VH-VL binders against q0aze0. Designs and how they scored, part 82

Target 1, 268 residues: q0aze0
Amino acid sequence: MKIILVNNRFKENTEKKAQEIAGQLSALNVEVIIDNGLDEPYAGTVDFIMVLGGDGTMLRAARRYGQRAIPVLGVNMGTVGFLSNIEINELAEYLPLILREEYSLEARMMLEVAVFQQQSLLTRVFCLNELLLRSNSPRMLSFALEISGQKLEPYRGDGLIVSTTTGSTAYSLSAGGPIADPQLDAFIVTPVASHIINKRPLVVSPEREISLHLLEEREAIIGIDGQIKMDFGAENRVLIKRAPHPLLMVNLKAKPFFTSIDRSLQRQ

## First folded at step 25 (VH-VL)

Design TB1
Fold by ESMFold2, fold request of step 26:
Structure TB1 (fold): chain C 268 residues (1-268), chain A 123 residues (1-123), chain B 107 residues (1-107)
Amino acid sequence: as target 1 above (268 residues)
Amino acid sequence: QVQLVESGGGVVQPGRSLRLSCTASGFTFSSFNVHWVRQAPGKGLEWVAAITYEGSNTYYAESVKGRFTISRDNSKNILFLQMDSLRLEDTAVYYCAKDRIYYSHAFYGMDVWGQGTLVTFSS
Amino acid sequence: DIQMTQSPSSVSASVGDRVTITCRASQGIKSWLNWYQQKPGKAPKLLIYAAKFRQSGVPSRFSGSGSGSDFTLTISSLQPEDFATYYCQQDNNRPLTFGGGTKVEHK
């Protein structure tokens, strides 16, 4: 059996815990690969991914491994978020179930984000929370939103967020979007400081294709999961689809979303 | 040098068929939606048809629906208009035009035009 | 189909004049309205897209305004090369439709 342990290279206690867990697993004849973010993602076949840390570490794991149909377990190491399932102090209790593959999976929709310049693909990224288009100057943007070939009134404002339902509690929420049940597949399209009257957030079928481009030259950026940034101008275009594969999140311990939602939001 | 060149116009008899072509160069033809637009002598512009960049969707003006067929060959960078059951009212210069936004299923303006090919009739 | 009505059908003007051309859609088209210029014997040229944004290379004396169903093209100081016919065209709905044109002529 082969497991990837994902941790954050900037958190020393996650490095220590990753080594401790690797030792425990090795004693059980489990091969362990540690991904602290320094090296390229492990390319070989693995059976399981264990994420040690908070939601940010899970977002990186989802971008690296989410399209590979590998079960991913979030292990909380202090700060309760939306994406962990068990606490670090519970890991020994649940480890036998992990090794026997006695757990359920929850599918979480991901975005496929393709950014172009003059018809050339600059990057293709798969992400769990959101794409942000925003102004990178004091000036507002004017931009087009197209949903499956249908054009809305041009937007004018600071930007736009296209999120998954999982991302509905992240930047989208701060911009006025709804909280969505993460078991639903949908896009949530949330304007950022719109100058245009009656630009409300939209909930959109996951089968739609969404695209964005500027209507005039302005300094803008694309942000992805709050962790990737790239410049965006009048020669760029973004295409957004549901990713081919969802993130497969492991459920070992019941974590009812609606019962715990206030606590999880308080800890952000 | 972004360029569109129409060909295939000429003199035909009413009720006959004609196929126009438009050869594209200097841009990635397969990335852009393209249009046919016509202009009768001394008259205004009339949009005729459009086809999306991958060829999946076609759209027609009511005046030509059922008689004209737009198509494209992305490997050869050619746009076509098959015109069947031609009528005297189809007399026009026919332009091909490129839409300005790549990888789109909508239309945002026609930023590059050919010089046109004339279709006329004799009895 | 959305009918596009341009007015006036022609205008006589001198170099230096301010010229205003209007376009009305038969129903709302948001801001999805383009303006084209056409000189005799030539293909049309895109001037303005999405009601108000100039295509690259178009002089700043051309400006567009309006939304919904009422739109205006303004030439702030007419130049000799601006004598031409101008067309509006909507791309909010399919089929796409043009206005009837406005011919700007030298006095």
Scores: ipSAE 0.842, ipTM 0.930, lowest interface PAE 0.8, mean pLDDT 92
Fold by ESMFold2, look of step 25:
Structure TB1 (fold): chain C 268 residues (1-268), chain A 123 residues (1-123), chain B 107 residues (1-107)
Amino acid sequence: as target 1 above (268 residues)
Amino acid sequence: QVQLVESGGGVVQPGRSLRLSCTASGFTFSSFNVHWVRQAPGKGLEWVAAITYEGSNTYYAESVKGRFTISRDNSKNILFLQMDSLRLEDTAVYYCAKDRIYYSHAFYGMDVWGQGTLVTFSS
Amino acid sequence: DIQMTQSPSSVSASVGDRVTITCRASQGIKSWLNWYQQKPGKAPKLLIYAAKFRQSGVPSRFSGSGSGSDFTLTISSLQPEDFATYYCQQDNNRPLTFGGGTKVEHK
């Protein structure tokens, strides 16, 4: 059995704990690959991914490995968020189940985001929470939103968020978007400080294609899961679709979304 | 140089057919939606047809629907207009034009135009 | 189909004049209106897209405004090269439709 332990090299307690767990697993004849974010993603075949840390570490794991159809377990090491399943002090209890593959999986929709400069692809990335388009200056943006070839009234404001239902409790919520059940597949399109009063959040079929471009030159930024940033200008477009594969999240311990929602929001 | 060049216009009799071609150069033809627009002598502009960049969708003005067929060959950078069952009211200069936004299934304005090719009728 | 009505059909003006051309859509088209300039014997040239944004290389004396059904093109100080015919065109709906044109001619 081969697993990846994902941790955050900027948090020494997660790196130290990952080394301890790797030693314990090696003693059980489990091959362990440690991904602390320093190196390129492991390219080989693995059976399981264990994420040690909070929602941010899970977001990185999803971007690196989410399209590979590998079970991903979130192990909390402090602040409980929306994406962990068990606590670190419970890992020993659940480890036999992990090794025997006695768990269920929950599929979480991801975005496929393609950013172009003129006609050339700059990057293609898969994300779990959201794409953010925002102004990078005091001046507001004017931009076009196209949904499956249908043009909405041009937007004017600070920006726009396109999120998954999983991302509905992240930046989309702060911008006034709804909390969505993460078992639903949908895009949530949330304006950021729109100066056009009739622009409300939209919930959109996951089968739609969404694109954005500026109607005039302004300094703007594309943000992805709050962790990747790139400049965006009048020569750029971004295309957004549902990713080919969902993130496969491991369920070992029942965590009812609606029962815990207020507590989880206080921790973000 | 970014360029569109129409050809295939001429003098024809009603009820016959013509095929217009538009050759594109100096830009990535396969990334852009393209249009045919016509202008009768001394008259205004009339949109005729459009086709999306990958060729998957076509659209027509009602006046030509069922008689005209727009198509494209992205490997050769050519836009076509097959005009069947021609009528006297089809007399016009025919322009091809490029839409301004790449990789889109909508239209955002025609930023590059050809010089036009004339279709007329005689006895 | 959306009918686009331009007014006036013709304007007699002198160099330096402010010229205003209007365009009315038969139903709402949001801000999805373009303006083109055409000189005799030449292909049209895009001036304004999405009601108010100037295409690259278009002088700042050209401006567009409006939304919904009513739109204007303004030339703030007419230059000799601006004597031409101007067309509005909507791309909110298919089929795309042009206005009838406004000829700006020397007084």
Scores: ipSAE 0.826, ipTM 0.924, lowest interface PAE 0.9, mean pLDDT 92
Fold by OpenDDE, fold request of step 26:
Structure TB1 (fold): chain C 268 residues (1-268), chain A 123 residues (1-123), chain B 107 residues (1-107)
Amino acid sequence: as target 1 above (268 residues)
Amino acid sequence: QVQLVESGGGVVQPGRSLRLSCTASGFTFSSFNVHWVRQAPGKGLEWVAAITYEGSNTYYAESVKGRFTISRDNSKNILFLQMDSLRLEDTAVYYCAKDRIYYSHAFYGMDVWGQGTLVTFSS
Amino acid sequence: DIQMTQSPSSVSASVGDRVTITCRASQGIKSWLNWYQQKPGKAPKLLIYAAKFRQSGVPSRFSGSGSGSDFTLTISSLQPEDFATYYCQQDNNRPLTFGGGTKVEHK
């Protein structure tokens, strides 16, 4: 068995824990790769991914490895979030189950985000939470939203979020989007400070494709999962569709989503 | 320089066929939807047909549906309009034009036009 | 099909004049209206897209406004090179349809 431990190099406690766990696993004849985000993703075949930290670390792990159909376990390191399944102090208890591959998997839809410039692909990213288009100035954006070839009324506002149902409890929620069942596959399109006060968010079938482009030259940015940032101008387009592979999240412990919403949101 | 150049126009007899061509240069032709628009002498503009960038979808005005066929060869950067069963009312300058936005199945205005090619009929 | 009614059909104006052209759609087309300029013997040129946005290279004296069914093209101060025929065009629905055109000519 080969396992990747994903941690955050900027959080020392996760580094120490990763080394400790790596030692324990090695003693059990498990091959371990530690990914703290400093280097490129490990390209070799692996059987399991353990994420040590919070939601941010999980998002990074998903972007780096989510397309490879590898079970991913979130291990919380004392933070508040939605993407961890067990606590770090519970790992010893569940480790035998992990090694025997006795766990359930929950498939979470991911976004495939393609950013273009002058018909050239700049980048293609698979992400778990959301794509954000946002103004980079005090001026509002004017942009076109297209869904499966259908043109909506041009948007005017600070920006737009396209999120998965997993991402519904992230930035989309702060922008007034609905809370969605993570077991549901759908896009959530949430306006950010639209000139229309009561502009409603859209829930869109995962079978559809979404695209955005600016209608005028303005300073804008694209954000992905709150971690990737790039400039976005009139010559750029972003195309969004359901990723061909979902993230396979490991369920070792029951974690009721709807009963934990109030607790999690109040602490954030 | 982005350019479209039409060819194939001329004098034709009613009921005959004619094939127009439009050669694209200076941009990635295969990334854009393209249109045919015609203009009868002394008259206004009339949309004729459109084809999506990958060629998977075609659209026609009712006036030419069943008679005209729009197609494209992306490997050669050429747009075609096959005109069958031509009628006197088809007399016009035929323009090819590209859509403004790339990789879309919607239309967002035509930002580049050819010079046009004239189709007329013999008496 | 969506019918585009353009008015007036012609307008006589002088250099420096403010010229206003209107276009009405038979049904709502959101903001998906384009304006074109055509000079004699030449291909049309895109001026305005999505009702109010100027195409690159278009002078600031050209402006578009409107949404839904009623749209306006305004030339704030007519220049000698602006004498031409102008067309509105909707691309909200297929088939795409043009207005009848407005000829801006010399007084």
Scores: ipSAE 0.903, ipTM 0.953, lowest interface PAE 0.5, mean pLDDT 95

Design TB1
Fold by ESMFold2, fold request of step 26:
Structure TB1 (fold): chain C 268 residues (1-268), chain A 123 residues (1-123), chain B 107 residues (1-107)
Amino acid sequence: as target 1 above (268 residues)
Amino acid sequence: QVQLVESGGGVVQPGRSLRLSCTASGFTFSSFNVHWVRQAPGKGLEWVAAITYEGSNTYYAESVKGRFTISRDNSKNILFLQMDSLRLEDTAVYYCAKDRIYYSHAFYGMDVWGQGTLVTFSS
Amino acid sequence: DIQMTQSPSSVSASVGDRVTITCRASQGIKSWLNWYQQKPGKAPKLLIYAAKFRQSGVPSRFSGSGSGSDFTLTISSLQPEDFATYYCQQDNNRPLTFGGGTKVEHK
């Protein structure tokens, strides 16, 4: 059995715990690859991904490995969020179930984001929460939103968020978007400080293709899951669609979304 | 540098067919939606047809629907207009035009135009 | 189909004059209206897109305004090179449609 252990090198306790867990797994004849974010993503085949950390570490794991259709387990190491399933002190209890593959999977929609400069592809990334377009100056943006070839009224404001339902509790929520059931597949399109009074958040079919471009030259950025930042100007365009594969989240311990939602939001 | 050049116009008999071509250079033709627009002598502009950058969708003015066919060859950077069952009201200068936004399934304005090719009929 | 009505059909003006051209759509088109300039014997040139944004290289004396169904193009101080015919065109709906044009002529 081969497992990727994803951690965050810059959190003091996590590196030491990752090595400890890797040793425990190796003693059980499990091959372990540690991904601490410094190297390129592991390119070989693996059976399971274990994420040691909070929602941010899970977002990085989803971005690196989410399209490989591999089970991903979130193991919390401190601050509970929306994406962990078990606590680190429970890992020994659940490890036999992991090794026997006795768990269920919950599919979470991901975004495929393609950013262009003129006609050249700059990057294609897959993300779990959201794409953010926002101003990088005191000036407002004017920009076009196209959904499956249909043009909405031009937007004017600080920016726009295109999120998954999983991302509905992240930046989208702070910008006034709805909390969405993560079992739904949808885009949530949330304006950021829109000066067009009737620009409400939209819930959009996951089969739509969404694109954005500026209507005039302004300094803007694209943010992806709050972890990737790119300059964005009048020569750029971003295309967004549902990623080919959802993130497959491991469910070992019951964590009902609705009974825990207020507690998880308060701990943010 | 960025250029569209129409060809294939001329004097024809009513009821015949004609194929117009538009050759693109100086930009990535396959990334942009393109249009045909016509202008009868002494008259205003009339949009005729458009085709999306990958060739998947075509759109026509009602006046030409069923008679004209827009197509493109992205490997050769050529836009075509096949004009069947020509009528006297089709007399016009025909312009080829590029839409301004790449990789789009909508239209945002025509920013580059050819100089046109004239289609007219024998008296 | 969306009908686009321009007025006036022509205007006689002198260099330095302020010229205003209007365009009315038969139904709402949001802000998705373009303005073109066409000089005699030449192809049209895009001036304004999305009601109010100037195409690159267009002088600041050209401005567009409006939304919904009523739009204007303003030339704040007419120059000799501005004698031309001006067309509005909507791209909110298919088929795309042009207005009838407004000819700006030298007195």
Scores: ipSAE 0.842, ipTM 0.930, lowest interface PAE 0.9, mean pLDDT 92
Fold by OpenDDE, look of step 25:
Structure TB1 (fold): chain C 268 residues (1-268), chain A 123 residues (1-123), chain B 107 residues (1-107)
Amino acid sequence: as target 1 above (268 residues)
Amino acid sequence: QVQLVESGGGVVQPGRSLRLSCTASGFTFSSFNVHWVRQAPGKGLEWVAAITYEGSNTYYAESVKGRFTISRDNSKNILFLQMDSLRLEDTAVYYCAKDRIYYSHAFYGMDVWGQGTLVTFSS
Amino acid sequence: DIQMTQSPSSVSASVGDRVTITCRASQGIKSWLNWYQQKPGKAPKLLIYAAKFRQSGVPSRFSGSGSGSDFTLTISSLQPEDFATYYCQQDNNRPLTFGGGTKVEHK
């Protein structure tokens, strides 16, 4: 068995724990690769990914490895979030099940985000939570939203979020989006400070494609999962569709989503 | 320089066929929806047809539906308009134009036009 | 089909004048209206897209306004090179349709 341990190099406790766990796994004849984000994603084949940390680390792991159809386990290390399945102090208990591959998987839809410049592809990214279009100035943006070739009324506001159902409890929620069942595949399109006071979020079929572009020359940015940032102008377009592969999240411990919402949100 | 150049116009008899061409240069032709728009002498503009950037969808004005066929060859950067069963009311300068926005199945205005090619009829 | 009605069909003006052209759609087209300028013997030129945004290179004296079914093109101070025919065009619905045009002529 070969396992990737994903941690955050900026979190000293996760780095230390990753080394400790790596040693334990090695003693059990498990091959271990540690990914702290410093290097490029490991290109070789692996059987399992263990994410040590919080939601941010999981999002990074998802972007780096989510397209590879590898089971991904979130191991919480004292943070509050929605993407971890077990606590670090529970790892020893569940380790035998992991090694025997006795666990269930939950498929979480990801976004495929393509950003273009003058018909050229700048970047293509798979992400678990959301794409954000936001003004980079005190001025509101004017932008076009297109869904499956249908043009909506031009938007005016600070920005727009296109989120997965997984991402519904992230930035979309702060912007007034709905909380969605993570077992549901859908896009959530949430306006950010629209000039229309009652502009409602849209829930969109995952079979549709979404595109955004600015209608005027303004400084804007694209944000992905709150971790990737890039400039976005009038000559850019972003195309969003369902990723071809979901993230396979490991379920070792039952975590009832709806009963845990209040607890998780109160701690944030 | 971004450019569209129409050709194929001329004098034709009613009921006959004519094929117009539009050659694109200076931009990625395959990334844009393109249109045919015509203008009768001394009259206004009339949209005729459009084809999406991939060529998968075509749209026609009612006045030409069933008689005209829009197509494209992205490998050669050429747009075509096959005109069959031509009528006197088809007399016009025919323009090809590109849509403003790339990689869209919707239309956002025509920002580049050709010089046009004239189609007229002999009695 | 959506009918586009322009008014007036022609207007006589002098250099420096404020010129206003209106376009009405037979049904709501949101903001998806474009304005074109055409000079004799030339192809049309895109001036305004999405009702109010100027195409690159278009002088600031040109402005568009409106939404829904009523739209306006305004030339704040007419210049000699602005004498031409102007067309509105909707692309909210297929088939795409043009207005009848407005000819801006010398007074």
Scores: ipSAE 0.895, ipTM 0.946, lowest interface PAE 0.6, mean pLDDT 95
Fold by OpenDDE, fold request of step 26:
Structure TB1 (fold): chain C 268 residues (1-268), chain A 123 residues (1-123), chain B 107 residues (1-107)
Amino acid sequence: as target 1 above (268 residues)
Amino acid sequence: QVQLVESGGGVVQPGRSLRLSCTASGFTFSSFNVHWVRQAPGKGLEWVAAITYEGSNTYYAESVKGRFTISRDNSKNILFLQMDSLRLEDTAVYYCAKDRIYYSHAFYGMDVWGQGTLVTFSS
Amino acid sequence: DIQMTQSPSSVSASVGDRVTITCRASQGIKSWLNWYQQKPGKAPKLLIYAAKFRQSGVPSRFSGSGSGSDFTLTISSLQPEDFATYYCQQDNNRPLTFGGGTKVEHK
């Protein structure tokens, strides 16, 4: 068995714990790769991914490895979030189950985000939470939203979020989007400070494709999962569709989503 | 450097067929939806047909449905308009034009036009 | 089909004049209205897209406004090269449809 331990190099406790766990796993004849985000993703085949930290670390792990259909376990290390399944102090208890592959999987839809410049592909990214278009100035953006070839009224505002249902409890929520069941596959399109006061979020079928482009030359940015940032201008387009593969999240411990909402949100 | 050039126009008899061509250069032709628009002498503009960038969808004005066929060869950067069962009311300058936005199945204005090719009729 | 009605059909003006052309759609087309300029013997040129945004290279004296079903093209100060015929065009619905045109002539 080969396992990747994903941690955050900027969190010393996660690095230390990763080393400790690596030692334990090695003693059990498990091959271990530690990924703290400094280097390129491990290109070899692996059987399991263990994420040590919080939601941010999970998002990075998803972007780096989510397309490879590998079970991913979130191990919380004292943070508040929605993407961890067990606590770090519970790992010893569940480790035998992990090694025997006695766990259930929950498929979470991811986004495939393609950013173009003058018909050339700049980047293609798979992400778990959301794509954000946002103004990089005090001025509002004017941009076109297209859904499966249908043109909506041009948007005017600070920006727009296209989120998965998993991402509904992230930035989309802060922008006034609905809380969605993570077991549901859908796009959530949430305006960010729209000039139209009552502009409502859209819930869109995962079978549809979404595209955005600016209608005038303005300074804007694309953000992905709050961690990737790039400039976005009038010559750029972003195309969003459902990723071909979902993230396979490991479920070792029951974690009722709806009963945890109040607890999780109140602590944020 | 972006350019569209129409050809194939001429004098025809009613009921005959004619095939127009439009050659694109200076841009990635296969990335853009393209249109045919015609203008009768001394009259206004009339949209005729459109085809999406990959050629998978075609659209027609009611006045030409069943008679005209729009197609494209992306490997050669050429747009075609096959005109069958031609009528006197089809007399016009025919323009090809590209859509403004790439990789879209919607339309966002026509930003580049050819010089046009004239189709007229003999009695 | 969506009918586009332009008014006036013609307008006589002098250099320096403010010229206003209107276009009405038979039903709502959001902001998906384009304006074109055409000079005799030449192909149309895109001026305005999405009701109010100027195409690259278009002088600032050209402006568009409106949404829904009523739209306006304004030339703030008419220049000698602006004498031409102008067309509105909607691409909100298929089939795409043009207005009847407005000819701007010398007074």
Scores: ipSAE 0.903, ipTM 0.954, lowest interface PAE 0.5, mean pLDDT 95

